# Ledger of designs, part 286: VH-VL binders against q96il0

Target 1, 167 residues: q96il0
Amino acid sequence: APERGAERRDTAPSGVSRFCPPRKSCHDWIGPPDKYSNLRPVHFYIPENESPLEQKLRKLRQETQEWNQQFWANQNLTFSKEKEEFIHSRLKTKGLGLRTESGQKATLNAEEMADFYKEFLSKNFQKHMYYNRDWYKRNFAITFFMGKVALERIWNKLKQKQKKRSN

## First folded at step 9 (VH-VL)

Design C14 (framework fv_ebronucimab)
Fold by ESMFold2-Fast, scan of step 9:
Structure C14 (fold): chain C 167 residues (1-167), chain A 120 residues (1-120), chain B 111 residues (1-111)
Amino acid sequence: as target 1 above (167 residues)
Amino acid sequence: EVQLVESGGGLVQPGRSLRLSCAASGFTFSEYAMNWVRQAPGKGLEWVSYISGWSGDTSYADSVQGRFTISRDNGKNSLYLQMNSLRAEDTALYFCAKGTEFSRYGFDYWGQGTMVTVSS
Amino acid sequence: QSELTQPRSVSGSPGQSVTISCTGTSSDVGGYKYVSWYQQHPGKAPKLLISRVSNRPSGVPDRFSGSKSGNTASLTISGLQAEDEADYYCSSYTSKSTYVVFGTGTDVTVL
């Protein structure tokens, strides 16, 4: 496409100099939902002068995100597989075909599916309790390191002021 | 230069108690999760217990839940395992193991182990 | 307690490759990328060899490699050497009740 010649704000190019990257290239960003977990990943920006403590916090957040995504991806796949098996089993018991006359998948009504959901939740209750325990522990650790990073930044700022006052 | 040194093992009778210790050096102890892992003579590894660095949150294997208590003293760089109501099946070499920065479920450094024998 | 299945023994000649399998379920090896491998020589503590399925710690030779497919993780030792004769254990995070479950262990013999 032709360049917009009516934009008089554009001066003759004297060259582009980038001493500071655009703000968006210096920040974390949120990606699209994962196909299996249906969770949006955070892509972490890594500063060139990242402190060891900041690195620990980032690694902990990345590990927690990966664990959380893996848990929900596995849970969703298991749910989908068991749901399909339940539907096929019930349709077979009723002597019904797996497809409608239009070629679509045959389904069960809400009342029939309620039994599946109840059994699935009951079967997975302990698994979800352990997930919540681990999620809580991970968030406690993240909060703790976030606090340490905040204190580090305050301390460094105070030390910088101390050096200026000493001179 | 990470070092973990276990102590406190010995021969005890069933139903009695024993306390294990682990002295840590070469890393910021309070920032890492610590674990106990055991190995019965001629058998494989079995995870026993976990404690977080700062909060002291704990977890236990089903086989020891309610009988063992893991604790730590971050000021002394020390990890402990209080073992109550000991059973013959608790006989094992007990390792102190440090959690890795890459995973809470991996152990990057291990001590030499301390032997616990539960026998009459 | 050991819930992950490994072969009892594997053998090979110097310079050849051997592979150790570690089979679990979708609640551990199949569901998560938290598989670790440990090498244990007689009378010594285990040493971390591989973490997070395929990550090698500093100081571990690149002839040790890890992978995972479905419910099975694998450790491959290429260019087998005499000092590789040891017991090898896999481990994984588990969503069942404990944080960690270990494999049954594999004795590697260099013939």
Scores: ipSAE 0.387, ipTM 0.746, lowest interface PAE 3.5, mean pLDDT 84
Fold by OpenDDE, second read of step 10:
Structure C14 (fold): chain C 167 residues (1-167), chain A 120 residues (1-120), chain B 111 residues (1-111)
Amino acid sequence: as target 1 above (167 residues)
Amino acid sequence: EVQLVESGGGLVQPGRSLRLSCAASGFTFSEYAMNWVRQAPGKGLEWVSYISGWSGDTSYADSVQGRFTISRDNGKNSLYLQMNSLRAEDTALYFCAKGTEFSRYGFDYWGQGTMVTVSS
Amino acid sequence: QSELTQPRSVSGSPGQSVTISCTGTSSDVGGYKYVSWYQQHPGKAPKLLISRVSNRPSGVPDRFSGSKSGNTASLTISGLQAEDEADYYCSSYTSKSTYVVFGTGTDVTVL
C-alpha cells in the first residue's frame, strides 16, 4: 500500500506575537506586524483594580484579536500558495520557465495576474462575507462593553466625589 | 519567411532509437517555444513534446514520457527529438511546430513532417 | 485523457455556412481558455486558422471565424468554397501533464 504522504497541513503557526511590552507600562502597546497575518498585535494593559466589566471587555478584545490573527494568517498562506501555483501553471502553459536566465523568479503580466485575483476573490467570497459579518458582531459587542465601562467609570467618580463632600 | 524542415525519419524496428531534427529559419529561434506533433497514418494530430526557447523547460505527452527527449541548439537554429524504445504505435508523421509568442496561443508555423515507421 | 470532441464530418454547398464544434470533456477546473483551429489539406501540414478562440492570423480569409461558449468552441466557415475541403482540428492547452490537446478532427466536404 503506497504510504499516502500525509499532506502536512501547514497550519499557520498560531504565532503568538512574541512582542512583550515593558512590564511597567500603564497603556496598551501595539506590536510590529505579524509575519503571517500582517496585523499589528495589541498587548492589552491589565489594571491593578480591573473591574469585572473591564476584564470582560479586555477578554473580548483579546479573543477578537486572536480570531483576526488566525483568519488572516490562514488567508495569507492560502493566497500565497494558490498564487504560486497559478504562476507556475501559467508559465508552464506559456512555455516559459519558472526562473529567468538571471535566476530571478519569472512573473506573469498584470493582466494575467488580474485573472488570478478575480478568481481568488470569487472562490473566497463567502468566506470573506462570513468574516465580515462576524467582524461586525464582535466589534459591536466590544463597542457596547466599552460604553458600559465608560458609564461605570463615571459612576465610580461621582460616588467618590460624594464621599469626599460628606467627610 | 519562416521555414521548418524536419529530417531523420525512417524505418526502424521496435525497441530501437531514432533522432529527429528540425532546421528552423526566418525568425529568432531562441525566442519561441518549439513543439513536436505527430500524426499516425489516417489519424488525427497528437501533441508529443515542447521545449521553451527561453528557459529550455520541456514537457511531454504521457504516451512518450520517459522514452522521448526534446532538445534544441539555439546556435544552430535546430530542434531535436531523441526517440528511444520505439513502439509500433509511434509510427507517424512527425511535425516540427513553432509556438507563437506564447505556446498556449497555438502553433503558427509547421514543417512538412518526417515519417517514422516502426515495424518488425 | 481529456479529449476535445469534434463532429466526424460536416458538409455544405458552395456559398453556405458551416460550423464545427469542439467540446472539451475535461473536468479541468477553468476549462480550455484558449482554443486554436487548424486546417489540414490532404498530404499537407496543418495551417493555423484561429488562435485564442477568435483571433485570425494575417492571410486567413475573413470567412473563417471562431467563438466559444462554455466548454464548446466553434469554427464557422461562411461562404464555403471548394478550397475549404479539408480536415479541421481544434486545439487547447490544459493544466495537466499533457499541456496540449488536439480535437478528434472534422472532415469538411464541399458538395
Scores: ipSAE 0.016, ipTM 0.564, lowest interface PAE 7.9, mean pLDDT 86

Design C15 (framework fv_ebronucimab)
Fold by ESMFold2-Fast, scan of step 9:
Structure C15 (fold): chain C 167 residues (1-167), chain A 120 residues (1-120), chain B 111 residues (1-111)
Amino acid sequence: as target 1 above (167 residues)
Amino acid sequence: EVQLVESGGGLVQPGRSLRLSCAASGFTFSEYAMNWVRQAPGKGLEWVSYISGLSGDTSYADSVQGRFTISRDNGKNSLYLQMNSLRAEDTALYFCAKGTEFSRYGFDYWGQGTMVTVSS
Amino acid sequence: QSELTQPRSVSGSPGQSVTISCTGTSSDVGGYKYVSWYQQHPGKAPKLLISRVSNRPSGVPDRFSGSKSGNTASLTISGLQAEDEADYYCSSYTSKSTYVVFGTGTDVTVL
C-alpha cells in the first residue's frame, strides 16, 4: 500500500517536512486550558532524527500529560457535580428556588460553602494521596530518562570532538 | 504487520475465575497502551480496562472494578486480564486492542477476540 | 454507563451519501476532540475509521469523513459501496468514571 512506503523515513524529504512545519518554529506548542482539567496541553514536536531513547522519553511525557488531564478533569467534574447537589439541597431545605429573581443561579453564603469545601477535601483525601504518589513515580521515571538522553547527547558530542581531532 | 491474538476464553460457572491472555507482535509492545473491550452476543462494544505502556497505570470500567485486574509482561509481549467473581453479565467476546499513541486517540488494531461464557 | 446515542439503522443506495450521528454530553463528545469511529463487519473485529473527530488513518478511503458540532459527532460516508454494509460505532473520551464510552451502534444497509 502507499502508506507502507510513507512509513519509511530513511530517504524521503516529505517525511522530514511533516516534523517541522514552515509556519511553526519546530518547537512544542502549548494549547488553551482544557475545559474540565484546566491544564494547558503540550503538543510535542517530533525531531526528524529522534533517537529511540528520546522517543521513549517523549511518549512517557505524553502519557503523563494524559494521566494528569484525566485525573483533574474527573476531579473538577466531581467537584462541580457535588457542589451543585449541595447547593440545591440547601436551597430546597430553605424553601428557596434554584434561580434568583434576576435569573442567576442561586448561591449559598461563604460560611455555608466552607462546610462543603471541608467535606469535599476530607472525602477526597485518599484520592489526592494516591495522585501524589503516582505523580512522584512518573516524575522519577521522566527524570531518569531525561538523564539517559543527556548522557547520550554528551557521548555523541564527545564522539564528534574525537572525529575532529583525528582529522 | 501488527498482530494481536487473544486466548483463555471458555465456559465458566458464576463466581469462578478466568484469565485471558493477548499475545502481541509487530510493534514495540512496551511503548503502547493496551485495552480490553468486550461485546456481549448481539450487543454493542463496552470498554473494560486500560493499561499504559511505559508507566503501567491501570483503569477499569465501574462494572468490573474490584473484580478484574489488567496486567502486562513487556518482556513477553503479553497482556492479561484476570477475571474474578464472574457474573452472567460478563458473558461476551473479549477483544485485546492497541492504543494508537494513547488510548484516547482510538484503538488502531484489534485481536479477533476470545469468547467468555458465564453460565450455570 | 453513559452510552452515546446513535440511530439504530441507516440505509442508502450505491453512490449516495449517508450520515451517522453520535450524540453525547459536555463531559464526552461536547467537551473533547477525542471522538473515534469504528466499522465492524459481522463476525469480525472492529476497524478504526476515524480518530480525533476527523483524522483518517492510513488505508481508510477519503469517502469516510468525520465532524463534530456541539455534543454531536457525525460520520459521513460518501459514494456508498456494498462493502460499507456493516455496524458502525462511535466512541469518545469521557471525564466520568469510565475511561472510554462507546455509542449504541448503527447498522448501515446498502440497498
Scores: ipSAE 0.005, ipTM 0.565, lowest interface PAE 11.1, mean pLDDT 81

Design C16 (framework fv_ebronucimab)
Fold by ESMFold2-Fast, scan of step 9:
Structure C16 (fold): chain C 167 residues (1-167), chain A 120 residues (1-120), chain B 111 residues (1-111)
Amino acid sequence: as target 1 above (167 residues)
Amino acid sequence: EVQLVESGGGLVQPGRSLRLSCAASGFTFSEYAMNWVRQAPGKGLEWVSYISGFTGDTSYADSVQGRFTISRDNGKNSLYLQMNSLRAEDTALYFCAKGTEFSRYGFDYWGQGTMVTVSS
Amino acid sequence: QSELTQPRSVSGSPGQSVTISCTGTSSDVGGYKYVSWYQQHPGKAPKLLISRVSNRPSGVPDRFSGSKSGNTASLTISGLQAEDEADYYCSSYTSKSTYVVFGTGTDVTVL
């Protein structure tokens, strides 16, 4: 109905005291962390009369974000699975059960876990190196396109002034 | 309309060199990643090499690393593959392929291919 | 030179649906949504059918659809037609030493 007090005032699930809905549509905004990648996504604003070059820049940034999100989601999943397998293997070797007398998950001490972290990092070193390489290359491409967009905007302003002078 | 035309293939002896070319038209060549993909007679597809449209950054399959060099001339809308120290295993039809937007992982347009035969 | 595993051949009758599987690992098909499918007729260059697991380029009929579950991606051709008789290849981004790996290829025959 039209008069529903606080519920009608703010239909957003968060119900926070600070919220700027109309202005946020004119700017990029940051969302909550993804459950799997633990990265905060950027939701890109799409301006009216977006040029083809501006669209290409936005799509490049969106594709880079998607790639980055997928990489970290996979990395975190792999880490969690291998950590669990390592813990189970070491407990079995010691003749210990997976649960304590109190029913809680049995754990390894920090020194034992250091073996896992060393092995995991070593095994994933090449993957990590390729990630860093691609990350830098993607950011260089984004910077290059940002420069092209800036030059296009300058050129359009100069063209507009010249046309006004001619007409 | 996008068009890719390969040339430069032929019969070559093991250990020798060959240079392939690809002429591109119908799109802004300098803004797209370009790739070489090969297919041995009766076999499947194998990605060979990549070159960026913006930076000229390159990547190679392990099987050709150190022997092949990909390059481009954006002023001529042309892609090249310099193949050195050729082996019998390099015998294949070589395709020039355009990346989808900025992605080098998908190829939206392909040339007809140029045949390279490495035999004594 | 690592390859994604596809069945060697798949056959069906006109109007039937056929599915081609593409199996990899968590470092390629299982880890990313960058799976593409290509159609290749004898003597011709490959044609992109599907990108990003399920996205159809303009001009590709909606009879072609893609999906992924775990380490396996699938291409489904519904309403099979004689013109669909061709070789089909999947490809994926990989987090290993190479950026792209292709599948072994599948020959689709229309009976």
Scores: ipSAE 0.418, ipTM 0.746, lowest interface PAE 2.8, mean pLDDT 84
Fold by OpenDDE, second read of step 10:
Structure C16 (fold): chain C 167 residues (1-167), chain A 120 residues (1-120), chain B 111 residues (1-111)
Amino acid sequence: as target 1 above (167 residues)
Amino acid sequence: EVQLVESGGGLVQPGRSLRLSCAASGFTFSEYAMNWVRQAPGKGLEWVSYISGFTGDTSYADSVQGRFTISRDNGKNSLYLQMNSLRAEDTALYFCAKGTEFSRYGFDYWGQGTMVTVSS
Amino acid sequence: QSELTQPRSVSGSPGQSVTISCTGTSSDVGGYKYVSWYQQHPGKAPKLLISRVSNRPSGVPDRFSGSKSGNTASLTISGLQAEDEADYYCSSYTSKSTYVVFGTGTDVTVL
């Protein structure tokens, strides 16, 4: 059976940010930029008395964050790979080695790299359009649930004030 | 307009040498890789040789390695192919072909070719 | 030697669509990423039709399209015209000592 050379989809490892917030934190924490996505992960605080609506909001935020992390980790990996391939191919076309006579990594000039960037952006334009669309949908949903949670909190505060006036 | 004009083809005996030339115009010659491609009568295309515009780095097909030498004069916008130890199988129409920004993207301009006939 | 295999001939009637395949036989798993297509009329120089598998240069009609699946590249000519009668060659870059390889060529006839 001819071994189907599995194109190893260089899936960016799901870089679970090793950032662990302090156990006693009562607020959301922002971690350092992830090495693959360059996005700062947020560790969401979980209240002891989390309402079902608050939990739903938190989960939606978490899922959206994971989606963003995966997208950009993969995009950055693809970019880096294609950039390196472009540089190597261009250097080869120029008859230049990957290293200069001084042993430094050979580089292309800004004008030559501009062609790469234009091509890369053009090639990935549709992908970015879909990302933007989905980004807006997710953020709209998050904002909607944020509004609901805010209303719930107001209502609960009003009920507590009424009970205190009746006693 | 980009123009490539080959010359230097002719009838030669086996073991002899011939030098082909290609005059280029209509583009910055030094910025592009140049190639020789040949086509034997009634046969397909065969890549022969490549030369970089920037470094002069060269590559050859196995069939011509050690016998042919590609060179260029960027000051004269000229490409050359020195063919030594010619064989009957080298009989072909020889095209000068301009590379794109990357040779892997193909050849965007071709000359009309010059005929080389190797016969006893 | 890495060779690109094409059908010897393809024929079609005016207005029909024809497809030419170009299959890489090389064991080079990393080869043939970029495929170019050339048209050559009798007694003429080759003309670039498609670069980078599917990119059409300026001046090439939109009836010419390129695609690739696995190790097989395809040139499709839609709305075949009498002027499309020619030899067609695929080409690719190789990572080996041979910098460029051409396909065996396909004769396209318009019936």
Scores: ipSAE 0.013, ipTM 0.585, lowest interface PAE 7.9, mean pLDDT 87

Design C17 (framework fv_ebronucimab)
Fold by OpenDDE, second read of step 10:
Structure C17 (fold): chain C 167 residues (1-167), chain A 120 residues (1-120), chain B 111 residues (1-111)
Amino acid sequence: as target 1 above (167 residues)
Amino acid sequence: EVQLVESGGGLVQPGRSLRLSCAASGFTFSEYAMNWVRQAPGKGLEWVSYISGFGGDTSYADSVQGRFTISRDNGKNSLYLQMNSLRAEDTALYFCAKGTEFSRYGFDYWGQGTMVTVSS
Amino acid sequence: QSELTQPRSVSGSPGQSVTISCTGTSSDVGGYKYVSWYQQHPGKAPKLLISRVSNRPSGVPDRFSGSKSGNTASLTISGLQAEDEADYYCSSYTSKSTYVVFGTGTDVTVL
């Protein structure tokens, strides 16, 4: 039985954004766009007295961010590979080389590239639908926990005011 | 080493058909355009037909348009020329010629040719 | 059909330089951007000497050079040798459906 060579899925390296916010920062920081996903990572602030609800919200935001980063990094990589393959294949089909007479990388015209984009979008349509669905689910969950945290903060402020009035 | 070997030439009567073949070796056949060029006895070179690497594009000289068909089998590293409705003027040595990386820059390798004689 | 015109024959003595011209005569002369030159010995297949007007493939002696001025391409053979006795053809591409055109050919003789 010929060993099916495991196609090494070139997993896009989880480029941990090397963006380190200042140690004394008391707010969320937005990093530069990631080179693979083109998404700006957010470094979430951790309060000294983080409540369990606040921690849960932060974790959900972090997980959602990581999910988005991975999705788009992979999607962009796939797009780039398929685009290159399409161009290469089409040039070969035309009997053209990969470079122009001036030594520049040979390109296809806008019409031919339009066909590529249409096919790519069609092929990935279902994937994008699932992404959008899951994106909404995650954001609704985050919003829900944001509301809970807001209520908790209000309640804690009210309790503190009552205690100050009683002393 | 790049090698091109033509075959299928011979003596035929006017109006008959003939199929030429060219066996290619020593390079990635599908990456290059291929051409047929002919030379009548004691005459100059005449381009006959072009085919792109995967056969998606073909072209013919006006003298053979509608009568000749160029094709290729990349799995067999073979180029073909189907010649129909042959005429006396088609009498020539037929060369298989390899396109360069850019077909527009000329033919870098040629076969030795196969002779086609059209005579009554 | 747009033809590339070459001199019928060119002759020179050993060690001399000879030049073969290739002139486009058709209205498509402006389209002859890519010129190739081929050498053909009697009973042999053509050999590529020059591509893209002046590009010399590996294995072609440096005594072969190509140039172009206006609508005329030129092949120069410097230091003519007995082995250079052959037919020489220029080729180019037309703007029409015909991809390739060849010159009329030049017989080079070494005296």
Scores: ipSAE 0.018, ipTM 0.578, lowest interface PAE 6.0, mean pLDDT 86
Fold by ESMFold2-Fast, scan of step 9:
Structure C17 (fold): chain C 167 residues (1-167), chain A 120 residues (1-120), chain B 111 residues (1-111)
Amino acid sequence: as target 1 above (167 residues)
Amino acid sequence: EVQLVESGGGLVQPGRSLRLSCAASGFTFSEYAMNWVRQAPGKGLEWVSYISGFGGDTSYADSVQGRFTISRDNGKNSLYLQMNSLRAEDTALYFCAKGTEFSRYGFDYWGQGTMVTVSS
Amino acid sequence: QSELTQPRSVSGSPGQSVTISCTGTSSDVGGYKYVSWYQQHPGKAPKLLISRVSNRPSGVPDRFSGSKSGNTASLTISGLQAEDEADYYCSSYTSKSTYVVFGTGTDVTVL
């Protein structure tokens, strides 16, 4: 018996790797963390008889995932850029070069970096507050549609039992 | 066919109130976010307010926060905008706009608008 | 900038191509793929032309196309026709407030 489909990764002509779901999976699966957002993407299984309501739920979950990944990719990029700018600015103010004698990037001590973290958190407070609010709202919507799908499935099972009993 | 029809606009004095309505048809109203967007005469578009399909989530532009209230009645396929403490700068054509799918970030259908004029 | 920046006016002749830019920041156009484009004829309601940067709704001709690079989104109208003479607005999600911000608008004239 040969091994069932394992996680598959395709390499684009440019050398870029991407992940794919297992070949014959009948369930959702989780991929490796995205390079920029550090979030693991979910690849959704699409059943052959997906209802319009199930499709709406899947699209809502996919859209929420895409939004969430874009937010964190942008946030991580902004943090890294501003951190480098802060370090560069402080080293210039001290009359120090950007690199140590060993050729490594010069860095600031923990006490100096604490100033950066405080400033970054402070100026991003409103953005993170709005993110959390949107995140909760999106999860409320997903939960609501999950409930509607559950009711649809209960109805369909009851309908099917009635038809089977009637021969 | 999706249709949105606004009503309730008119001439009103500063400091007074006005209530706008939008009647929706041709889609499952409760499944879509709804928005109000305004356009002052000769000016561009300005987003005013958002309400989720469930009605539990609302958002407002800074310029109207605390003065305007968006609401909906899913049983009547109707959207509302209660406008209090009206100012001359609120003079605009007010559009009812349907969100795409679940997002408030795109508006696939718009009504023809209702004109609100705030002057003495 | 609280509004996205568009050129005030662009013009072209029938059959030519015109491009309208929409410039924002990393908190809106640059950070997210939630850019829409609207066409508005005088005295009429806006009509959705493009959503999610480049998606055309049913009924919109394929001569309208959208793209995005960095903090700038672009609407390109190929094969320009007389009926394309209108105002065009971009819009984007913004993470600063979690609502929509519109562009300053562009008047397209067909000469």
Scores: ipSAE 0.357, ipTM 0.736, lowest interface PAE 3.4, mean pLDDT 84

